# VH-VL binders against NAD kinase (nadK): the designs that were tried, part 36

Target 1, 268 residues: NAD kinase (nadK), of Syntrophomonas wolfei subsp. wolfei (q0aze0)
Amino acid sequence: MKIILVNNRFKENTEKKAQEIAGQLSALNVEVIIDNGLDEPYAGTVDFIMVLGGDGTMLRAARRYGQRAIPVLGVNMGTVGFLSNIEINELAEYLPLILREEYSLEARMMLEVAVFQQQSLLTRVFCLNELLLRSNSPRMLSFALEISGQKLEPYRGDGLIVSTTTGSTAYSLSAGGPIADPQLDAFIVTPVASHIINKRPLVVSPEREISLHLLEEREAIIGIDGQIKMDFGAENRVLIKRAPHPLLMVNLKAKPFFTSIDRSLQRQ

## First folded at step 1 (VH-VL)

Design r52 (from r4 with heavy chain L100P Y101L S102T S103G G104Y Y105S Y106K T107Y A108Y I111Y; framework fv_ragifilimab)
Fold by ESMFold2-Fast, scan of step 1:
Structure r52 (fold): chain C 268 residues (1-268), chain A 122 residues (1-122), chain B 113 residues (1-113)
Amino acid sequence: as target 1 above (268 residues)
Amino acid sequence: QVQLVQSGAEVKKPGASVKVSCKGSGYTFTSYYMYWVRQAPGQGLEWIGVINPRSGGTTYNQKFKDRATMTVDKSISTAYMELSRLRSDDTAVYYCARGPLTGYSKYYFDYWGQGTLVTVSS
Amino acid sequence: DIVMTQSPDSLAVSLGERATINCKSSQSVLHSSNNKNYLTWYQQKPGQPPKLLIYWASTRESGVPDRFSGSGSGTDFTLTISSLQAEDVAVYHCQQYYTTPLTFGQGTKLEIK
């Protein structure tokens, strides 16, 4: 058995704990790869991924490994989030179940984002939460949204979010999008400060393709999961599809989504 | 004695590329991360990225990701940082700095190179 | 990104007097699990690269004189030089290493009065 431990090297506690866990797993004849974000994603075959940290670390793990159909377990260290399943002080209790593969899997859809300049592909990335198109200046954007070949009336405003259902509680929520059951597959398309009052969030089949481009020369950015930023101009086009594979999240204990989100909104 | 010795000053035209070297001595080169930081005249320090000399793995500050390339040559204990498509606002002193590879006890720059002044002007 | 802000931008202090430099982070750099502040201070003398002075907000690097001390927690940090010496003329930089990108304050220039 080969396990990847994903952590953040710049957070001493998660790095130290990853090394401790790696030692424990090695003693049980488990091969361990530590991914602290510094190196390229491990290219070899692995059986399990354990993420030590918060939701941000899980988003990074999903972008790096989410398309490989490998079980991914979120282990919380510090403040609770939506993407962790167990606490670090519970790991010893659940480790035998992990090693015997005695757990259930929850599939979470991901986005495939392709950014083009004219006809040339500039980059292709996967993400768990959302793509954000946003103005990078005080001027509003004018942009076109096309859903499976259907051209909508132009948008005018600060931007647009295309989110997974997992991302419905992230930036999309702040922009007025609905809270969605993460077990559903759908795109949530949420306008950001639209000048046109009738532009509402859309819930769209995940089988559709979404494209965006600017109608005027403006400076804009594309944001991915709040962690990657790219310049976006009128010569650029972005195409968004459902990623080929969902992220397979490990479920070792019941975590009721609706109770968790309700409590989180109360804390905000 | 631990030393990081960088290449000499460079003068470049806008649009050109510059490649700065950093040679480590007095320690095991592959046992420490190598960081790159710059300082524009009269300004603060700005992190560019980090490279693991053992694996070649890199992490870049997003601001520099599309223009900066960090590499190492283990046989001569030398790290390189190349910055392309130079602009006048890239004029700065560029530093390499050493940090612990697996040092969960410290996440800091303990030794710095002397700096390489890169001037971008027409 | 965590934004680091130092104050003052410059100060002049007489030899033998106390110098105080402040550093604020836009979010906490204290990790609740280990109670460590991921904050470092560097000294940069004219024409020289920065040198590590203090790490984890208050731990002096080996060889650093005991007149240097760091204090603070979370978002507010202070570097104190209890009795300024001529060799302490430098720019002082704070840095967080709680998360990437690694970020520095703008620097505080310390001069003799």
Scores: ipSAE 0.006, ipTM 0.448, lowest interface PAE 10.9, mean pLDDT 86

Design r53 (framework fv_ragifilimab)
Fold by ESMFold2-Fast, scan of step 1:
Structure r53 (fold): chain C 268 residues (1-268), chain A 125 residues (1-125), chain B 113 residues (1-113)
Amino acid sequence: as target 1 above (268 residues)
Amino acid sequence: QVQLVQSGAEVKKPGASVKVSCKGSGYTFTSYYMYWVRQAPGQGLEWIGVINPRSGGTTYNQKFKDRATMTVDKSISTAYMELSRLRSDDTAVYYCARDYSSPTHYLYYYGMDVWGQGTLVTVSS
Amino acid sequence: DIVMTQSPDSLAVSLGERATINCKSSQSVLHSSNNKNYLTWYQQKPGQPPKLLIYWASTRESGVPDRFSGSGSGTDFTLTISSLQAEDVAVYHCQQYYTTPLTFGQGTKLEIK
């Protein structure tokens, strides 16, 4: 069995903890690769991915490995979040189940984001939560949204979010988007401070293609899962599709989504 | 303390180009957007464009898009605005001005709080 | 483009009296997300660059005397000088920052009666 341990190099003592866990796994005859984010993703075949950290580390792991159809387990190291399944102090208890492959998998859709300059592909990235188009200056954006060849009326505002259902509780929620059952596959399109007073969030089929481009020369950026930032100008176009493979999340312990989000909203 | 110092007056013939510089001092150059605004004699203020010194990203007034070029040199905290194919009606005082770029509140505008002294560009035959 | 219109074009006020300058935008400059009006006021004396007085329609810039105040929301804005001083003789400009191109009013010349 070969396991990738993904940790956050920017969290205090996480590398030491990763080394400790790697030693424990090696003693059980498990081959371990540590991915602390400094090198390119491990290119070889692997059986399991264990993410040591919070939601941010899971988002990075999903970007690097989510398209390989490999089980991914989120192990929380103190930060509350939606993407972790077990706590670090529970790992020893669940490790025998992991090694015997005695767990269920939950498929979470991902976005494929392709950014073009004119007709040339600049980059292609994958994400679990969302793409955010936003102004990088105090000025409002004017931009075009097209859904599967249907051109909508121009948007004017601070930006737009295209989210997965998993991302419905991230930036989309803060911008007024709906809370979505992560068992559903759908794109959620949420305007950010739109000046067209009746622009509503849209929930659309995951089989649709979404494209965005600026109608005026503006300083804008696209953000991917809050981790990747790219400049976006009038010469650019972004195309968003359902990614070829979902992220396969390991479920070892029940995490009730609706009661969790309800508690979060009450705390507001 | 905080100041923007512009290059000196220029006299150009129609069809020529002019490049105005604006040097910032007393502040973190990349924490402020740099705006370019002109004022023809006896007229109001007219916006040319803005540059983000951090990224080099620019936004131009469509009226100037085909003739104006804004650049920065972060190593010397200096912004430049070049206007090509000059016409007599480009005669104006050209100003640079800064506006705070908040890292946490990208929607917040704080106004152009510091301006250069202005550069008079005269275009005549 | 948002068109900014100031009124009056010129104004004469006695020392110690109240001066009022109006500015109208052709469309709203109020941001729905932060509830801020993207409207600034500048003071410009002959031979000098503009000086920032007010931003977000009503927030006074640091170092600007408290006799200067801004008010209004959406499309209609006012700059008020509560007790005119000799040094307040200048041209006053409003500006919107809501969308590009950034646009200025034509200016209001304030002079002593």
Scores: ipSAE 0.000, ipTM 0.391, lowest interface PAE 19.1, mean pLDDT 85

Design r6 (framework fv_ragifilimab)
Fold by ESMFold2-Fast, scan of step 1:
Structure r6 (fold): chain C 268 residues (1-268), chain A 124 residues (1-124), chain B 113 residues (1-113)
Amino acid sequence: as target 1 above (268 residues)
Amino acid sequence: QVQLVQSGAEVKKPGASVKVSCKGSGYTFTGYYMYWVRQAPGQGLEWIGVINPNSGGTTYNQKFKDRATMTVDKSISTAYMELSRLRSDDTAVYYCARGSYYDILTGYPEFDYWGQGTLVTVSS
Amino acid sequence: DIVMTQSPDSLAVSLGERATINCKSSQSVLYSSNNKNYLTWYQQKPGQPPKLLIYWASTRESGVPDRFSGSGSGTDFTLTISSLQAEDVAVYHCQQYYSTPYTFGQGTKLEIK
C-alpha cells in the first residue's frame, strides 16, 4: 500500500507529526510519500491520500491530486473544518479501517479552469471551491459572461464567483450566494458587489461551460480557492467547466453538514 | 499592485498591550500566509509567528506564544498582531509580511511583500 | 532552535567589485524529501522594510537583478553580488524556514569602500 501524507508546514508540529505517522505506517508495510506543499505533486501511483491539516490543506491536496480518483481523507490537527472528517487523536482508532478499505466515499465536483491569451492556452488548473474574478484597482469591472455559448448582458461590479456546491459555504456565501447540498453537482454564479440592482446568484447545470472576459482594459485578478492568484486583463479569457473527475472524499465518521452549517450561521 | 499597509506608531507603558494592524490590497487576501516579524533598533529580525488567513490557523515562536495573538478579519482584508504585557525590550519596528501558500502552479515565494513597519515604543 | 550566523558583520566593497556574504546554520536546512534548502536572503535599506532577494537558497525573486545570486546547501550559504552598484548598499539578512521558530542571521552591512 502506498499513501501520500499531505501536511501544512506552517501549522505548528505538522511536519514532525507527519514524520511520526510515516514511521508508524512504514512499520505496517505501508510506503509513505510526504507532500508538504513545496514539492511537485508526486507523479507515481498511490492507493490513498491523508491530508493532515485544516480546510486550506485539503484545498491544496484537491488541486494536486483530486483528478486521480484516489481516496482522500482529511485529518484535522486542531479545530474541525468543513472538509476534514476525523481528528488526529482519532487516527489510531480508524487506521485499521483505512488499511482494510472499510469506508465510504463521497464524490465532490471540481472545477477545471483554463486561462487563455487570445487563442493560446496559458494555464489549466483544477479547484474544489471556486474561481473568483475581481478588480485589482479601485475601478469597477465591466465583463462578459457566457454560459454554453449563450451571451448574457454585461456584468458591472467588483467581480464574480463561479463556485462548486462544496464552495457554496466559502467565498460564495460571503458574497450572498446560496448554501448548497455538497452532494449536488451544480455551478453557483455569484456577483461580487454588483452595480445592477437585483442581480441574483445563478445555479446552473454542471454540464455547462462558463466563459469570462473583460469588456474594458482594467487591472483584474483571477483567484482560485483563495490560494492561487493570476493577473487577468482584457486580452485574457477564462473557460470554466466541470473537471473530468470528482474529488473522492473518505467518510469514516458521519459529519452532519446541515446541522454544522446551521450552527455556523447562528454564530455569524 | 500588492500592498501591505500597517497602522501608525504607538507609545505604550510597561504592562500595556498593543495591537498592530496590516491591511492587504492588490491580491487575494486568503491566498497567502501572513507573517509577523520585529526588529529592535540596530538589531536583527525576529520572527513572531504566521497566520493562514483562509483557515485562521497559527504558528507562534515559542518565545512569544504566551503574549502574542494573531487574528484576521477577512471582510476587510486585515491581519492583526496583539502583544500583551509589554516590556521595554519590546521596543521595535513590527512588520507584517506576505508569504505563499506554496503551490507549484504559481511558484510564489515566502515573504515576497512587507508592510512599511509600525514603531512600538515601550517607555514609562 | 536553528541559529543563523552571518559573516562578516560589515563589508566594504568598491563599486563594480564582487561582494560575498556568508550565512551558516547550526543544523541542516536541506529537506531530504524534496532536496531543497529552506533558506532566503533579504535586502534592507535604511528606513525601509526588508525586500526578498532569493528563496530556496538559489532562486532569484522576480524583478531582482541578475548580479544577485545565491549558492550553498545544508549548513553553508553564500549571497554574491557580482558587480556592486550604489543602490546595493544595504543590510543583508539570511533566514531559515526549515523549522519553527523561523530564525534570521544578525545581518551584514554592505558599504561602499
Scores: ipSAE 0.000, ipTM 0.375, lowest interface PAE 16.6, mean pLDDT 84

Design r7 (from r1 with heavy chain D99E Y101L D103Y S104G Y107S L108Y; framework fv_ragifilimab)
Fold by ESMFold2-Fast, scan of step 1:
Structure r7 (fold): chain C 268 residues (1-268), chain A 122 residues (1-122), chain B 113 residues (1-113)
Amino acid sequence: as target 1 above (268 residues)
Amino acid sequence: QVQLVQSGAEVKKPGASVKVSCKGSGYTFTGYYMYWVRQAPGQGLEWIGVINPNSGGTTYNQKFKDRATMTVDKSISTAYMELSRLRSDDTAVYYCAREPLYYGSGSYFDYWGQGTLVTVSS
Amino acid sequence: DIVMTQSPDSLAVSLGERATINCKSSQSVLYSSNNKNYLTWYQQKPGQPPKLLIYWASTRESGVPDRFSGSGSGTDFTLTISSLQAEDVAVYHCQQYYSTPYTFGQGTKLEIK
């Protein structure tokens, strides 16, 4: 068995814990590859991915490895988040179950984002939470949104978020989007500070194809999971689809999504 | 062969800023963390921070966080450390270095730049 | 922050004799789960950058002569030069990489008697 350990090298105790876990796994004849964000994603075949850290580390792992249909386990290192399943102090208890493959998998949809200049593909990326189109200046954007060939009335505002249901509690929530059950597959389309009256968040089928382009020359950016930024201009268009594979998240214990989000929001 | 080459000595007045460069060669620049360390004359070594050249992600020593800025230009395999609002006690030799490897089955050399003397005087 | 304290500040040792330099950390740099001490030793000659000698408290860097050895655990560490050579005249620094900010000792100047 071959496992990737994903961690953040710069967080205290995370690198030391990754080394400890790698040693334990190696003693059990498991090969370990450590991904601390330094190198390009490991290109070889692996059986399991263990993410040591918070939601940000999980988002990086999902972009790097989510399309390979490999089980991914989030292990919390002391930061409360939505994407981890067990705590680090529980790992020893659950490790035998991991090695025997005695766990369930929850599929989480991902976005496939393709950015074009004219007919040329500039980049294709995958993400777990959202794509953000946003002005990179104080000027309002004018842009076109098309959903499965249906051209909507032009948008005027600061931007637009196209989110997965997993991303419903991230940037989309801050922009006024709904909280979605992460077990549902859907796109959530949330406008950012729209100038046009009655531009509401939309919940659409994950089989829909969403395209965006600017109607006027403006400086804009495309943001991916809050971690990648790309320049976006009037010569560009972006195409958003459901990614070919969902992220396969490991469930070793029940995590109460609704009570967790309710508690979090009532204390804010 | 692995080599880190830094920019030349600088003389600055109090209140000015200085930007030191460090060019890596002989290895995959984006594959190793780069950290910055300074040494005041006759004193010990002091860690300023570390940067991931691939992502641009940084971790600063809190002492320097409001004055130091670390950046990279991947196209020329060069890291930069800028220190603003200079004081006389910032007079030091500033080093770049590859962070020592914590894990691996092989042996790798820890490499340091030659150092850049920054003198802050009125 | 972890404070690193070296002793002595300077020492003079005759050629061929043993030199010992001590380093103390204000808190343990031993990670009990992997049994590793996050401590390095560097040699610095005048006008030169530091050179890595020892990592993990006791592992010699490739190319470092076997007269150099590191020992200790937790908070108390020692660098030993078993038979001093002329080229060993330098300032020696210990460093912890257990937690950020990474911190160094003040240095120990080694001279020939």
Scores: ipSAE 0.000, ipTM 0.372, lowest interface PAE 18.9, mean pLDDT 84

Design r8 (from r1 with heavy chain D99V P100D Y102G S104Y S105P G106H Y107W L108Y Y111L; framework fv_ragifilimab)
Fold by ESMFold2-Fast, scan of step 1:
Structure r8 (fold): chain C 268 residues (1-268), chain A 122 residues (1-122), chain B 113 residues (1-113)
Amino acid sequence: as target 1 above (268 residues)
Amino acid sequence: QVQLVQSGAEVKKPGASVKVSCKGSGYTFTGYYMYWVRQAPGQGLEWIGVINPNSGGTTYNQKFKDRATMTVDKSISTAYMELSRLRSDDTAVYYCARVDYGDYPHWYFDLWGQGTLVTVSS
Amino acid sequence: DIVMTQSPDSLAVSLGERATINCKSSQSVLYSSNNKNYLTWYQQKPGQPPKLLIYWASTRESGVPDRFSGSGSGTDFTLTISSLQAEDVAVYHCQQYYSTPYTFGQGTKLEIK
C-alpha cells in the first residue's frame, strides 16, 4: 500500500506530524510519500491520500491529485473547516479502517479551467472551490459571459465567480451566492460588485460550458481556489467545464453539512 | 512601483554571521512566497530556501539548512536571511525573489531584488 | 537533485544572426497530468539581477520581444534569439521548478562577434 501525506511545510506543526505519521505507517509496511507543496505532484500510482491540515491544504491536494480517482481523507490539525472528516487525535482510532478500506466515498465535482491566448491554450488547471475573475486595478471590468454558446448581456463591475457546490460556502457565499448542498453537481455563477442591479447569481447545469473574456483592455486576474493567480487581458479567454473526475472524499465518520453551516452562520 | 529592495554590501571574516534584508513594496507582501538565491563570482545561481511571509514557515535547501535562517517582519514588509559560520566560499551576491502563491502556474521567480554582495575574507 | 547543464558555456554571435542556447536536465521536468515542462529561462546583465524571459519552456513573459523563443520537452530545451540585438548581450540561465531543491544551469555567456 502506498499513501501520500499532503501537508503544508510552512506550518511547523503539520510537518512534524507528517514525519511522525509517516514513521507509524512505515512500521505497518505502508510506503509513504510526503507532499509539502514545493515539489511537483508525485507521478507514481498511490492507493490513498491523507491531507494533514485545514481546508487550504485540502484544496491544494484536490488540484494536485483530485483527477486520479484516489480516495482523499482530510485530517484536521486544529482549525475547524468544511473539508476535513476526522481530527488528528482520532487518526489512531481510524487507521485500521483506512488500511482495511472500510470507509465510504463522497464524490465532489471539480472545475476544469482552460485559459487561452487567442486560439492557443496557455494553461489548464483543476479546482475544488472556484474560479474568480477580478480587476487588478481600481478600474471596473467590462466583460462577456457565455453559457453553452448563449451570450448574456455584458457585465460591468469588479468581477465574477464561477463556483462548484463545494465552493458555495467559500468566496461565492461572501459575494452573495447561495448555499448549495455539496452532493449536488452545479455551477454557481456569482457577480462581484456588479454595477447592474439585476445581475443575480445563477445556478446552472454542470454539463454547461462557461466562457469569459474582457470587452475592454484592463488589468485583470484569474484566481483559482484563492491560491493561484494568473494575469488576464483582452486577448485572453477562459473556458470552464466540469472536470472529468470528481474528488473522492473519504467518510470515516458522519459530518452533518447543514447543521454545521447553520451553526457557523449563527456565530457571525 | 512593485519592487524588492535589499540591504547594502557586507564584508565579514570567516566564522561571522551576516543578515541580509529584503523589503517589498507596491504589492501585497503576504500574497507571495519569498525565495533566497545566491551567486558566487563567475558562477551559476544556487537556491537557499523559501519563506511564506504570511505564516513564517520555511523550507531550506539541505546544503544550507544548518547555517541559514529566514524570517519576516510583516509590519514593515521585510524578509531576512541570516547565514552563520561564514566561509570564504560563501562570498557571493545574495538575492531575494518573489514567487506567486500557486501550486501549478508561476513557480518561477517573477521579481528579483537588486542583490547584496557579501564578501568573506580574512 | 535535478542537475541542469547548459551548452555552450559561451557563445559569440554577429548582430542580426540567430543565437541558440541549450539546456539539459538530468531527469524529465515534464509533468504528465498537465503536459507542461517546468523550465524557465532568465537573462542576466552585468551587475543586475536575473530577469524572467520564458516560463513553461516556451511561454514568453509579458514585455519580452518576440525574437526570444523557447522550445523542447522532457530533458532537452533550447532558447533561441532569432535576430541578435546589442541589448541581448547577457548571461542566460535555465532553471527547473519541477522539484526542490530548485536548480539552475551554469549559465551561457552571449557576446557580440
Scores: ipSAE 0.000, ipTM 0.408, lowest interface PAE 13.0, mean pLDDT 85

Design r9 (framework fv_ragifilimab)
Fold by ESMFold2-Fast, scan of step 1:
Structure r9 (fold): chain C 268 residues (1-268), chain A 124 residues (1-124), chain B 113 residues (1-113)
Amino acid sequence: as target 1 above (268 residues)
Amino acid sequence: QVQLVQSGAEVKKPGASVKVSCKGSGYTFTGYYMYWVRQAPGQGLEWIGVINPNSGGTTYNQKFKDRATMTVDKSISTAYMELSRLRSDDTAVYYCARDTGYSYGEYYYGMDVWGQGTLVTVSS
Amino acid sequence: DIVMTQSPDSLAVSLGERATINCKSSQSVLYSSNNKNYLTWYQQKPGQPPKLLIYWASTRESGVPDRFSGSGSGTDFTLTISSLQAEDVAVYHCQQYYSTPYTFGQGTKLEIK
């Protein structure tokens, strides 16, 4: 068996714990690759991905490995979140189930984000929560939104979020988007501080293709899962599609989504 | 048309370095991984490594890790593979190859476009 | 490292007859979670680079004639050419992409009898 252990290098406790767990797995004849986020993603095949940390670490793991159809388990390191399934102090209890492949998988849609400069592809990334288009200055953006070739009236505001259903509880929620069942596949398109008050969030089919470009030269950024930032200008275009493969999240124990989000909204 | 065009044949002395280039055209260069593979005369193919042209990130075969360096110049859609401290058994045709793109369960399932090859001869 | 072994080293087959080339891996290249074999076949003609023929052990690359087929699973794989044509004379290589370093078989030279 070969496992990737994903952790946050800059969080002292998680790096040390990752090394301890790697040693325990090696003692059980499991080959372990540690991914602390700084190096390129491991290029070989693996059987399982274990993410040690909070939601941020899971988002990074999803971007790096989510398209490979490999089971991914979120192990919480004491930070509360929505993407972990078990706590670190429960790992020893569940490890035999992991090694025997006795678990269920929950599919979570991902976005494929392609950024172009004129007709040339600059970058292609995948993400679990959202793409954010936002002004990088106090000036309002003017931008065009197309959904499957249908050109909407221009947007004016601070930006736009294109979110997965998993991302509905992240930045999209803060911007006024709906809470979506993560078992549904849909894009949630949420405007950020729109000057036109009648611009509402849209929930659209995951089969649709979404494109964005600026109508005026402004300093703007494209943000991916709140972790990657790219400059975005009037010569750029972004194309957003449902990624070819969902993230396969390991479910070892029940984690009730709706009661968890309800509790989170009360306590913030 | 999608093409990979490599630099011409090289003759080197033992201990020297060689740098082979591979220019892509007819496709989005940064959208596909670039692999380097060599073939000694009458022998099988041997994988040297892979580079992501978008990020510059690399994965090397451990056999070559201490001597091989893969780089990319995105502005001219060109990948490079430099092999240092050459030995006579490094005599081979060196190929660059583009991956097939994204695939189920892995970012790679084959090398669909290959350069014509660069013969590197190492002799005293 | 996964070691790939082809057999035979060379094979002579008459035009129109079936050619069979074998490839064995030192460990399984079947990924159990998706039930796919991470095994490719390449065709290489003299003085030319390899050409992708088959991937995932049995999926034919676009433009490859249907006389070429791949079969097998786990550690034992076969490339079959059902009716040899003159243009099929080449060296055939199998390759695993299950684990780095990616490794190739030694090649099988196919020629006309």
Scores: ipSAE 0.000, ipTM 0.390, lowest interface PAE 18.4, mean pLDDT 85

Design x1 (framework fv_ixekizumab)
Fold by ESMFold2-Fast, scan of step 1:
Structure x1 (fold): chain C 268 residues (1-268), chain A 123 residues (1-123), chain B 112 residues (1-112)
Amino acid sequence: as target 1 above (268 residues)
Amino acid sequence: QVQLVQSGAEVKKPGSSVKVSCKASGGTFSSYAIHWVRQAPGQGLEWMGVIIPIFGTADYNQRFKGRVTITADESTSTAYMELSSLRSEDTAVYYCARDSYYDSSGYYPFDYWGQGTLVTVSS
Amino acid sequence: DIVMTQTPLSLSVTPGQPASISCRSSQSLLHSEGKTYLHWYLQKPGQSPQLLIYEVSNRFSGVPDRFSGSGSGTDFTLKISRVEAEDVGVYYCMQSIQLPYTFGQGTKLEIK
């Protein structure tokens, strides 16, 4: 068996813990590849991906490996989040189940984001939570939103979020978007500080194609999962679609999503 | 370990341009962003701009827009900052710094810095 | 642009005593997802800046546990529980929630 162990080296003790776990797995005749985010994604075949850290580390793992249809387990290192399944102190208990492949999988949709300049593809990236379009200056944006070729009235405001259901508890929630059951497949389109009061979040089919472009020359950026940022100008267009493969998340124990989100909202 | 190595000190005349390099080693060049920050003698830090090599995109502090150009060459793992129409006020140490855009939610800290390049503008 | 203001601009500390540096931002640095994009750097004399603390309170790799960060919204503090000679330098806070990234003016720490 070959496992990728993904960690965030910028968190205290995470790299040391990753080395300890790699040693334990090696002693059980498991080949381990450590990915701390600095090198390119491992290109070889693997059987399992174990993510040590919080939601940010899981989002990185999803972008790097999510399209390979490999089981991904989130192991919480003590940070608050929604994407981990077990705690680090429970790993020893669950490791035999992992090695025997005795677990269930939950499919989580991902976004495919393609940025164009005229007809030229500039970049293509996948993400688990959302794409954020936002102004990078005090001036509000004016932009066009099209859903499956249907042109909506122009948006005017600070930006827009296009989210998966998994991302409904991330930036979209803070911008006034709905909380969505992550087992549903849907896009959530949430305006950010819209100057048109009646612009509301939309929940649309994951079969839809969403396109965005600026109607005026402005300083804007595109953000992916809150981790990747890029310039977006009037000459650019972004196309958002359902990614070809969902992220396959490992379930070793039940985590009650709705009670977890309810407690989280009380703490904000 | 990630290391950023910058080109050597330069002395330039007013009105000319300077191009400073920043060579990255110890990580995947395309997996992070490179920022440029300058520091005039005895003064604080001033952000100039950023390039994200994997996307080929650069953004600039409006104060330098039109004079600064940041580029990257992935084949040599090197970022460049070119500043034109130099003035005596541009005399400063210029730093490149890494921003790992894979490791946090949103905008990242500068985790590794180059050693700095002194650019002196005098006639 | 977000303006970052540090106090004090300089301080002198006897070895082994604590030190505290304040940083204020003109706007909240709390992002809608719950993260706060404030970071602290140390620039030792003749050296490049180095990262000490990111996202308010997280120590960067290799940073001694005598350094700690705290705060929320617009008010942030860097504390050194026991100042040592190697801590001499200029400390900067930085916001990375909005372009352009901006730094505080810097706080010079000296040993008495």
Scores: ipSAE 0.005, ipTM 0.431, lowest interface PAE 11.8, mean pLDDT 84

